# Designs tried in a protein design chat: VHH binders against Dimethylsulfide dehydrogenase subunit gamma (ddhC). Part 36

Target 1, 240 residues: Dimethylsulfide dehydrogenase subunit gamma (ddhC), of Rhodovulum sulfidophilum (Rhodobacter sulfidophilus) (q8gpg1)
Amino acid sequence: DSLNAGNIRLVDPEETVPVIKIPDGIYLRTPNDPDDIIWARVPEFRVEMVMAPPVHPSVGLRYRDEYPEQDLVVQLARTSERFYVRLRWVDPTRDMSTLRDRFRDGAAIEFSESDDSVSYMMGTDAESPVNIWYWHPDGDRVESLAAGSPGSLTRLDRQPVTGASEYRTGHGPDDSQWIVVMSRPLASEGDHQVSFERDTIPVAFALWQGADAQRDGLKLVSLNWIFARMTPDAAPAPGN
Short names: E, the ipSAE of ESMFold2; O, the ipSAE of OpenDDE; V2, 0.75 times the mean of E and O plus 0.25 times the DockQ between their complexes.

## First folded at step 20 (VHH; framework vhh_enristomig)

Design y03 (from w01 with Y100H; at its last look DockQ between E and O 0.55; V2 from the best seeds 0.00; counts 0 for: pae E 2.8 > 2)
Fold by ESMFold2, look of step 20:
Structure y03 (fold): chain B 240 residues (1-240), chain A 121 residues (1-121)
Amino acid sequence: as target 1 above (240 residues)
Amino acid sequence: EVQLLESGGGEVQPGGSLRLSCAASGFTFSSYYISWYRQAPGKQREWVSVISSSGSTNYAESVKGRFTISRDNAKNTLYLQMSSLRAEDTAVYYCAARKHYKFGDRYYDYWGQGTLVTVKP
């Protein structure tokens, strides 16, 4: 797929996007393979990432007005038995060099347990139960978490989510990016794990830049819920 | 008002070493990722190396293991230590600064005017 995202449709807050149903076992060679040929057949959408507002005094002390703008490109897919998310974003440097940086780097998707149309960005107040899949670059570890306010994430007893990643160096830093796939069986597995037995699931996204002193609520987030449609009809194009 | 000024270019023998500097002024240097690019006569400009605000680095495959990028944010200065130089490293070297992590932005915010490095055949 293209490393250039400038022509990829920007998705508005509260827009509905398709989770594409793909055939079992024909196109995915290994769960979470970021390079699988099937990803060329799954529509990409672009999400604007903004600095989350500080919600704790410790986050306010680390807040910077000069935070860079960030794009995130997302793909959503399912088979008859498994849900997948693929995330990619520009990162001029591959930074996996320190243990401290490990806790500060990351990417996440947040799932709401309700059809709530009000957006709750990660690291802000949550009024309903949410499940977060949080990817870490060391060993491609993914954690399934229950969310609250920043710094109050709870690791869940069951950890059914797996992931894999690739850092692609392009012809320069503008072409270089992380690509991350996370997936889980559709069947529910443990308390507070998102149910995929719904037609539409609100989702949101977050990114942490470890070298920029991001942790807890000091992170980049999507602006609002985006509604992932699980029933396989292609979502209408937005007209651009 | 904004300046990126490269220095340290010159002629060297094959296998030699050279250190390039890029002095910056007129913007918040410490918040930008800064790159070296080069352009040989008759060739397209190509990326050489980049360093993030925190000091994380990346290199083009053609220079990996031979070149080292670094920065001194207190002095607003970028460096490129070049070792084991080869004829194909002959080029004008430019520093360039960019802030945002966006797809589709094709141009750096600031560019220097370049310094010539010539590796004798």
Scores: ipSAE 0.331, ipTM 0.682, lowest interface PAE 2.8, mean pLDDT 76
Fold by OpenDDE, look of step 20:
Structure y03 (fold): chain B 240 residues (1-240), chain A 121 residues (1-121)
Amino acid sequence: as target 1 above (240 residues)
Amino acid sequence: EVQLLESGGGEVQPGGSLRLSCAASGFTFSSYYISWYRQAPGKQREWVSVISSSGSTNYAESVKGRFTISRDNAKNTLYLQMSSLRAEDTAVYYCAARKHYKFGDRYYDYWGQGTLVTVKP
C-alpha cells in the first residue's frame, strides 16, 4: 500500500470523478473495512487540502506556502446497497484525545444537497445546505450533520452513516497514515441526508490535525467542489 | 546557526535505562515535529519515535512500551527515556526536526550528529 500521494492523480477543483460501482455479489469483509482488497479495484485520486481561513470569507483560502497543507487520497465507491468513501492521509501521530487541552484528528466529507454549485464551505444558506459526514477517531463514530453556512452546523436526527478507521504506523512519521471508511445505505431518508439518486453530487472534504491544534473552523479543506458521478461505470483494473 | 545536539549516550546493561537529550538551537523548536532515529552497526537508519509540537507522540513497534519521547519547549530540548534496553537497541541515536509532514522530497529540516548507545553485558 503506497503512501506516496505524489504518484496519485491530482484532481482539480470542479473536476468530475467517478463513483465506482462494485459488482453485485462482492462484499467487504466488514461494512467499512479500511483494508479490504476491494479498494484496490477503486481508483484513488488526490485532493489538495489547504488551511481554511479562521472566519469564512466569500473568497480565498490560506495559501499553501503560508500554512500547513495536506494531500487527501479519496476513493468513492458504491454497491447496490451502500455508498462508500475511503480517505487516506499522512499523519505522524494518532490524536484521539478529547481532553480539554488536547485536540483530536478528524475528517469530513461534505455533500451538496443541491445540484447547484453552492458554497463548498458549509453551504450558502438555508436553501442551499450541505450534508456533512464527520468522522470521530475515538470510536470511529460518524455523525451526519447539516449546514447552510459557517456556524450553522446541526446534527441531524437520523444517523445512518457508519465508519471504521485504521491508523497505520509506517517506517516513519512521514509514511504513517489514517485510513478511514465512511458509508451509509444508498436509500436513506430524512431531511438533509444527501440523496444519491442523482447523476452528479458535489463533494468537498475537510481534515483536522490534532497535533497542530486544529479544531472547528481551523481545519484543512479542499478547494471548491469535486463532482462525484453516480452513473454506472465499469470497475477499473487494480492500479493503485 | 541551526543545531541539534544529542547527548546522554553510553554503555548500559540489558534491562537498563538511559535518557537521551537533544538540544536545539537556531530555529523555532516549539513549532516542529521532533523525531528520534537510530542506526545500528551495519544496518539502515530506522525511525524510533516522534513528538508533535502539541505533545502527541508515536513510536516504532520495536520500542513501544519501552521508550518515552518528550520535549521541553522552554529549554528547546527533546528527550528519549529508554527502559528495558536490549542488545538490539545498540545504535547511534539521532534527533531530527521537521515542521510539516506531507508527501514530498524533503524528509527533515534538521539533523543532529548522533549519540552512541551501547547495550551489552
Scores: ipSAE 0.825, ipTM 0.926, lowest interface PAE 0.6, mean pLDDT 91
ESMFold2 (binder alone), look of step 20: mean pLDDT 83; pTM 0.840

Design y04 (from w01 with Y100M; at its last look DockQ between E and O 0.62; V2 from the best seeds 0.00; counts 0 for: pae E 2.1 > 2)
Fold by OpenDDE, look of step 20:
Structure y04 (fold): chain B 240 residues (1-240), chain A 121 residues (1-121)
Amino acid sequence: as target 1 above (240 residues)
Amino acid sequence: EVQLLESGGGEVQPGGSLRLSCAASGFTFSSYYISWYRQAPGKQREWVSVISSSGSTNYAESVKGRFTISRDNAKNTLYLQMSSLRAEDTAVYYCAARKMYKFGDRYYDYWGQGTLVTVKP
């Protein structure tokens, strides 16, 4: 429950991390319960998030020392039926407004649809697209999207991804956090829906801080791909 | 010189209202998160409320619905409107400014000297 980045392993860009296989017969209280005890059995890893350029050049990101940065804590798990992502990050405020002069929080996970080294910033082109799960805080709605390049974001016809979130106000703004779970059936069909029938899946992340007026291309992003290993593992490892 | 200067404290009866101000100088006020903290006699300092540069707010449960934080960037001033005041709201109230928040980081860039609020019959 505590926010202690120092005790959470920092994952480097292009590093491989395991997707933890939850044993059969173990279920979450609710499909996307952010506070389920099962998450204590899934290792957390930390991803550095840096500001993306306003107009993405597919070259680099803004330096972390020049612009707001964040740590994103990630857990990846799967059952025999579903793939789960749990995200945590510090956020002093819960921003859910859809008003014109307000910005809401957001989070997204991006999957490469191919094993190729495509751009981790919304894909390289139509032949190398990405599948994006975008979480909306105002209703815990998660959209399944696709992109081949910056500015080519498209909502897919099928929406198999669901989510749930918890905003936890701590003792102060410095330990207040979003906790978001997104999941989808492993066997989901449809164009540009990421396949989990792969050994390794490139994943990337994005965050929007509404309090900092982040929206659209103005966002925090992870650096390059992290590779989620789908190979079956032994019993879930102890938590951090 | 950077400074946060609280004002508006005083004595008030239970159920009363009071408005605190925090005047900032010497830094880019508009780009900071600004928080109110308070410290009651013999107790630890506790967070009260925060407001972002864009005006997003959050409150401690103990003050939610009673206190309202706001800011005027043109005046470099933070406000705390307190209503339905209770004895337990008695404390020295501080304003604090912070640029960013991250895991495990509890550092604030600037603190005020505080202003005393006393709620008593």
Scores: ipSAE 0.755, ipTM 0.898, lowest interface PAE 0.7, mean pLDDT 90
Fold by ESMFold2, look of step 20:
Structure y04 (fold): chain B 240 residues (1-240), chain A 121 residues (1-121)
Amino acid sequence: as target 1 above (240 residues)
Amino acid sequence: EVQLLESGGGEVQPGGSLRLSCAASGFTFSSYYISWYRQAPGKQREWVSVISSSGSTNYAESVKGRFTISRDNAKNTLYLQMSSLRAEDTAVYYCAARKMYKFGDRYYDYWGQGTLVTVKP
């Protein structure tokens, strides 16, 4: 059951996960279709999402015990020419509003630009070069951004990333969810765009949900890098 | 003491309307998702509608277009406006509160005791 996350493997920080290579010439009805049948062939992984650490220094264990937790379900895939990420998470209501913050009601994947990333800082201020794909629910806009200085995100000159989404109402609030696909050609385009010509790529995730009336949105982040393996031995033949 | 108290139930003719209320006390109502659930005799409890702390809503398909959920955070009160009622809507209606959801986790922090709605044959 793709809506039931309890039986999907939880990926720990710093684990390596495969990017599943799917055949070229795959049938897709529309670009980034979240409902394409091929997604049933790509293994899902869960990533624990926690409240972003505040600017003030705090120890993560006590901090995480006091804040909401959520699972993000992730699939990573590629063809010979294009990299795809599919994200899904529970969201009891469809919230399309964005009144105060450009990251409200969205989802992101962050890529380290270095082969040996030193530290993960997505939830505070970036201290290493990163490329971020940020999905906006309004019109399924995806922006490619760079973070080079603390607290600063810069829209890049080239915008090669596209996306699409579906909000799916379930049998209750615990089954209702967003499903988002983002993708880009494997070839790099411009400064600070992630290079997929690497054996592994450090990735991290963020979510924004504007469900708290006391705030302009809830920002959740993954705990640390996960390493996406681009090596071609990640997709065994079906049936054997 | 935390309390959720439903009211406004009663008997109504098919095609009629009712307005249910759920009065909340003892917690920060404005920070919660609040849901309506219903349970018909001999049936399992089923979800009806939910409203977020910011006012965004969602509905079960069986009630979409006929029921409207709303909240008044100043009065700590949740409402369900029910229209075009059918015999299948006969049930005890409950409100429930929760701050955040995970896949498949049906735990709620608080539940009400329910109010009966009967739609005559």
Scores: ipSAE 0.426, ipTM 0.768, lowest interface PAE 2.1, mean pLDDT 77
ESMFold2 (binder alone), look of step 20: mean pLDDT 82; pTM 0.832

Design y05 (from w01 with G104N Y107H; at its last look DockQ between E and O 0.55; V2 from the best seeds 0.60)
Fold by ESMFold2, look of step 20:
Structure y05 (fold): chain B 240 residues (1-240), chain A 121 residues (1-121)
Amino acid sequence: as target 1 above (240 residues)
Amino acid sequence: EVQLLESGGGEVQPGGSLRLSCAASGFTFSSYYISWYRQAPGKQREWVSVISSSGSTNYAESVKGRFTISRDNAKNTLYLQMSSLRAEDTAVYYCAARKYYKFNDRHYDYWGQGTLVTVKP
């Protein structure tokens, strides 16, 4: 139940991590259940989360002396029909405030529609947008969005992503955490929805923690892309 | 000079109530998580409650429903309303402040000196 980050492999930027294929015959209790026993079969990894670089330099300078260190624990899994991501992170309180900005409160995974030439933050141009799955704690609402440049967002016509969450109180604030699952069918239609037909997909992550009416939300992002491997490469022949 | 000054401790009968205060100065109180901790004789310090800069709260299981944490950012003051007090609530109560929580880091930026709560047999 404690957040055991020390035993979980830290993944560096631009590394490749596996998406674990779960056998299709395994029973799932409810959609997106963060506490499903199946998650014990999926290896966890950590990514370093840092304060997001500001679009405007003066905003970023205000946060220089308060640079937080935070890890996000991630699991990537699939069945023959559906892709799943599970995210967990330390959060001292269950922030269910109604005073939030839509994108700045919650958790997100970002998928590149192209190679890693696209900015890991929010895309770099309108011709190469990224697909974002954005979870909010209020009602476990998940949105599928496209972003082509910093600060630009478009809600997509198709909304195939669902999610669920659990907040777990530990022995103290540093042991308390959110656990979030988001998932979507592997097959999807519509402009700018990520395709899972690729061997590897660049992914990045974002978190918003502790936002309130008396200050702007705190946004943390992973450093650069990591690569989600959808299909394991063939292993070499054993021994020689 | 940064200060956290607890007050409101004292002796009370079982089932009674007390209100603790923690007055803060020398830092931007409204941007910090503020917590209550307690330490009973012969025991390790344990967490009681926390309140975020947004006013969201969390409580140790042993005090849920009996204790209420709150803050007044205009007065830079943290409160703990304690009710239905029991003998096991006897302890020195401390307030503590930090700005961010992270993995495997239990350090707080600021601590108070504590206020004693005694629940008489």
Scores: ipSAE 0.486, ipTM 0.800, lowest interface PAE 1.8, mean pLDDT 78
Fold by OpenDDE, look of step 20:
Structure y05 (fold): chain B 240 residues (1-240), chain A 121 residues (1-121)
Amino acid sequence: as target 1 above (240 residues)
Amino acid sequence: EVQLLESGGGEVQPGGSLRLSCAASGFTFSSYYISWYRQAPGKQREWVSVISSSGSTNYAESVKGRFTISRDNAKNTLYLQMSSLRAEDTAVYYCAARKYYKFNDRHYDYWGQGTLVTVKP
């Protein structure tokens, strides 16, 4: 099934991956269409997600074989107008409830605001902050947030990021998946909004499994930064 | 000894209802995803429903709106309430437990022996 990520290249921490430039004149059916054929032209790469340490990011991540882990399949693309992230991951259940006794699914992409590597877990300090795009499954709302350290998460005044998602129930729990697209204008301005006028952008990822009661700091995270290279004139590579 | 034991199967008329149970023993039931599967005669085993440790559920399209999966962690028991039963629901129903999902690594940790459900006039 298309959910099989086994043949998708695993990206190592601190590895560089290209942001695919979608040629001019090619547009998505809708701005964040998770099923747009264009995604077949954008290569997928796989990121291993592991449980975040429970208290402080300086503490090593939980061992992969001790706690639930999963693969996050990522696509990075841009047009002349927008930057796109497409995420997909296996999830046996669609969790959208905001009730107190329930937990919803979630996904986030984190960008370092600086060219230098800072803490990939919500920034190092106020001088080395990160911009976080947080996707909410209820309504596909994407929040643009900033953080300088764990616990310093702040909603930004400007919210330029939009999203759309699809949940596909497969033949079983292990091939059901979320597909989420998040995007914003390339030229979006504002404090702590990541600049895409850079050669390389450190990115990291987080997932929340509502079914496993994941919330807030209890989450799956990628290891260290992956560096997204803004390749100006690269043609889309063959898709999977 | 780890065991999943299904019960509650039997014959029922179309449109009828039946409640299946899956009793777990020998492992921490509450920390597992538990699924129902079924296998009709001459057909491949198919997934029916899943419930997480927190109670999140999912269903195959063929049973959505008719079947309800639930669990009682205190009793280490999984349930499947079946309603509006159809002939095509005739199958051996199995419960299966999986602690968490890992890509191309884990299969279900435990399977039951199954219980037969026959829907016929």
Scores: ipSAE 0.756, ipTM 0.898, lowest interface PAE 0.7, mean pLDDT 90
ESMFold2 (binder alone), look of step 20: mean pLDDT 84; pTM 0.840

Design y06 (from w06 with F103W; at its last look DockQ between E and O 0.65; V2 from the best seeds 0.64)
Fold by OpenDDE, look of step 20:
Structure y06 (fold): chain B 240 residues (1-240), chain A 122 residues (1-122)
Amino acid sequence: as target 1 above (240 residues)
Amino acid sequence: EVQLLESGGGEVQPGGSLRLSCAASGFTFSSYYISWYRQAPGKQREWVSVISSSGSTNYAESVKGRFTISRDNAKNTLYLQMSSLRAEDTAVYYCAARKYYKWGDRHSYDYWGQGTLVTVKP
């Protein structure tokens, strides 16, 4: 049972994790294939997700014990052409409705546009913004967004990020999961599109549980930055 | 005292329909995920369906399209509408409540009912 395997390494805030270089000549069956065998070659790490407070906190988040707990399993990989993020998490229900009385699931990855220690909660200010990839379950649409602070979310003119997802119903609600892949060309696509021509990229994550009426600022978030290391031509990591 | 009490079980012919109920008391029903499980004779208990506090649902593949889970928070009651019943649907049906799901916490429900027997036979 890989979904609830306790041996997936928990990554603490401000730790560094590698972006795995997929060797040349190896390709996904389809772009963003959540079930491609290649992902078995990319190590998984687990990120603790906690409920964000309704207002932007200067420091810290509400304690996890006060809200439903969630762990996000993350894989980071790149080819010579694209940067990939694979996310998976337990979700008892697939929520895709956009009706007024319903909420849909969501997932996002946030990149700091700078190497500075900017706020992992949607940036510090206009001079220290973040690039956000926001996945929509309806149609696997991924938006490329930017923010400098809570409430300053802006859709970028260029939308280079694509995605694909799979909802896998397990033997019960506790082993049903979303699997989401988001990717874009490795090269920068314009203003506020995160540059991958960096040694280390601060990344953070967010999840929305539609079943729990999560939306907008009511969401699960990772704690602080995790640093993705863009190690050139690194040796393949052990498989999962 | 917390209680989940299933009812509505009985005998039905193949192709028939049956509606199960699960009456809850003693806890904040409206804030829980509620699931139906079933256990056939000589088999392991299996998950049937779940409904979130907001009404989101999920179903096991074996019952998808035939069963409908619903809830009435005002009545603290869970329902399972079963249609197109088959012999293999014969089982004791249980309701179970869980506040939330977290990583690594498998098969951990807060409350269980005692079950109600459904028998599908000609």
Scores: ipSAE 0.815, ipTM 0.921, lowest interface PAE 0.6, mean pLDDT 91
Fold by ESMFold2, look of step 20:
Structure y06 (fold): chain B 240 residues (1-240), chain A 122 residues (1-122)
Amino acid sequence: as target 1 above (240 residues)
Amino acid sequence: EVQLLESGGGEVQPGGSLRLSCAASGFTFSSYYISWYRQAPGKQREWVSVISSSGSTNYAESVKGRFTISRDNAKNTLYLQMSSLRAEDTAVYYCAARKYYKWGDRHSYDYWGQGTLVTVKP
């Protein structure tokens, strides 16, 4: 839960991160609880988020210099039956769905079915779809979507993903944050739902911050895929 | 030359009200988060409230329900309406501007004002 991002390992593009196996039946009895004590034992990683869309890694570095830079802190965990992602990021204000000309916050994780995926939030064709879990702050709604071509998102017939969140006010804007958990059973249900039977799954991330009215909200994406290793790792080190 | 100029401070009885203003010049006010901070004698500066470019707000727990932050982008002016004032609200109040936030970067505010004194009689 460290708010000093320098103490949390920055994951580079194309790096592999572990999905931590946690004990069945003990944790997350309140579904998707962002405050479950298990989260203190799951290693955190951070990924760099840049203004969408990045065009090229070299251009992306120059693009990063001119546009907002934001770190997303990620934890990946599973039980024998369920996959969990926990996301947290700095957001000075809470922006939910509104009828009053405001933009809402949001978060997404994208799962690739192939190794040629990029870290943007869109698949390249209908035969190689990506599965997107898109969290909405109003009611903690999570949508499971398929991304087809071009710029087309399709809500999938099965909606097996659930989520919960907390907006936490800190001691200032720099440590006020959203914390979001999304999860789904490991077993696939329906066409275009990501399969967790693979040893390694490419993932990418997106954030929406609705507070920047000058640009109709701020959309940030991770620079490239990161590989989530599904093989169980050693238990987390004991806490303090 | 960037300038943030606070005004509206003064003495008030407990339970009273004051409205602070912060006039901004020399930068694109409408694209910034603007915050109020305060510093009592012998204490560290503490955050009071923030308002986004779109008008979304957040407040420190100690002032929530008593203080209201607002902005007028046409006038480049930030406001803090304070009510139900208490002795512990006595402080110099500062406005500060920042365009982007990231983890743990507490000393990278782009601009700060000079402050206005609020005194709530004991």
Scores: ipSAE 0.462, ipTM 0.783, lowest interface PAE 2.0, mean pLDDT 78
ESMFold2 (binder alone), look of step 20: mean pLDDT 82; pTM 0.827

## First folded at step 21 (VHH; framework vhh_enristomig)

Design j01 (from y02 with S107H; at its last look DockQ between E and O 0.64; V2 from the best seeds 0.00; counts 0 for: pae E 2.2 > 2)
Fold by OpenDDE, look of step 21:
Structure j01 (fold): chain B 240 residues (1-240), chain A 121 residues (1-121)
Amino acid sequence: as target 1 above (240 residues)
Amino acid sequence: EVQLLESGGGEVQPGGSLRLSCAASGFTFSSYYISWYRQAPGKQREWVSVISSSGSTNYAESVKGRFTISRDNAKNTLYLQMSSLRAEDTAVYYCAARKYYKWGDRHYDYWGQGTLVTVKP
């Protein structure tokens, strides 16, 4: 069962995971197809997601101690042309409303623009920022953002990241899930666009559950950095 | 004491409509996901629908377009409006409450006793 987190390797904070190199000549049907068969060749790993600390006063007013931990299933892959992230997580409902009085789901991957000395909590400062890919469920729009600290989120001038998603309703609400793919050309110009010309890239994740009225700083986050190894590993055979 | 109490079940003809209610007490209803489940004779219990605390909904494919889940937090009551009922909708319908969903956790905090819906000519 692909929805059984117990069957997927748990990656602890500060562990290294490979970015799988998709062999040349293998093409995705569409750039960000969540159901592309190629994903069967990319190992999944699981990341524990916890409520972000209420560092902002506005978040503190809405913070609940009882928010549960979640699991985010991640796949990292690259071709000779693009870097791909596939995210899966359980979500009983699809929340896509853009109305101000409503909350929508969301997902993000955060990249350190330098090394792991940068704070995984949205960067250290303007000189040590992070690049964030933020997925919007309404239209699968992915924004490329930068931050140097909590509250300093800025939309970048260039928006090279694209995405696609699927919401799959299962046999129950706990079998329902978002599947989101985000990708970008390996080379991308512009300030604060993460460089993939590195051996290791610190990455972190965030999720927003609209059904739980999560928004902005009220979110689930991974703990510390996980290190994405850009040195390609051979794609494993399909199957677990 | 925590309680979920289903009501509104009964006999109805195919194509008919029925509205189920689930009255909750003893817990913060408004903060919970509330689901409908059903169990037909000789079959396993199956999920029907869920509504979040914010009012977002999801439905099993078998009932999508026919059933509507809703809630009234002021009344601590969950509803299931069933339309275009079919024989295969015959089952005991249960409401279940769960505060959060965690991957791999199938535990519900509270269950009702169920109400019988029979769809027959």
Scores: ipSAE 0.788, ipTM 0.906, lowest interface PAE 0.7, mean pLDDT 91
Fold by ESMFold2, look of step 21:
Structure j01 (fold): chain B 240 residues (1-240), chain A 121 residues (1-121)
Amino acid sequence: as target 1 above (240 residues)
Amino acid sequence: EVQLLESGGGEVQPGGSLRLSCAASGFTFSSYYISWYRQAPGKQREWVSVISSSGSTNYAESVKGRFTISRDNAKNTLYLQMSSLRAEDTAVYYCAARKYYKWGDRHYDYWGQGTLVTVKP
């Protein structure tokens, strides 16, 4: 799938997108396979990614002037037992390690624990934290984290999220890309893990591009929340 | 004034090796993606290789395993080590610099003038 395909809809901030119900038990050998043929049945959408909003406006203006915007292609799906997100974005090179003078790539999805929260910058306070799934390219490790405000980041006791990825070289650097799948059982395990028992969940996204020579790389975030609507489990499972 | 100046082109026999250089000035070389492109007579320009500011690389399938891109940030210089050269590698080779990649904008900030590589039949 190319990011230049003209049929991928750009989703505006605060729009609602569906989490597509897919059949149980018909996926490939692993639940996170980025190449699973089932992904062709899940609609893609694009989200505009911009430099993270600054705390200080004058620094942030220079920061935004230096770094361009990017699109993230997203798919959201569920089975009767598991929630999936598939992310893909342009990355002209593969950044896997933390060697000196190198920074690694990364991707995250952020889930609000409150239906009425409008903050996408790691939550609003400690009483209403967000759950973050942060993917690391080395070993396809995913961390489940809680954040209540900028700089308030805690690794959770339970780590139920798994992931897998593929880096694909395209016809040039403009269509070379990472493809990342993260998933977790629908049933919640542990404090501050997002609950999928809700009809609609605010989500936001972040990317790190490890090619930036500055420490911590370039961080891009989606503008405001997008609302993920959980498709009900009313359809019968295939094979029954 | 920004400049990218390629050098090291020339004639070589099939199976031979050649090293191209691209000397950069007038911008912060170490913070840019730097690429090699090539254009054969009568053909469209095609991508060859790219190296990130952190030193990560990518290659077109047609050159993978035969060409190596590298950079020396202290000398503001990009290199392309070419080996196992074939007639289809004959082209003018350009270096190009770009800060970031983004949707819908394929513009490079800076281009060099090119250096000719000829692989004899």
Scores: ipSAE 0.438, ipTM 0.775, lowest interface PAE 2.2, mean pLDDT 78
ESMFold2 (binder alone), look of step 21: mean pLDDT 84; pTM 0.841

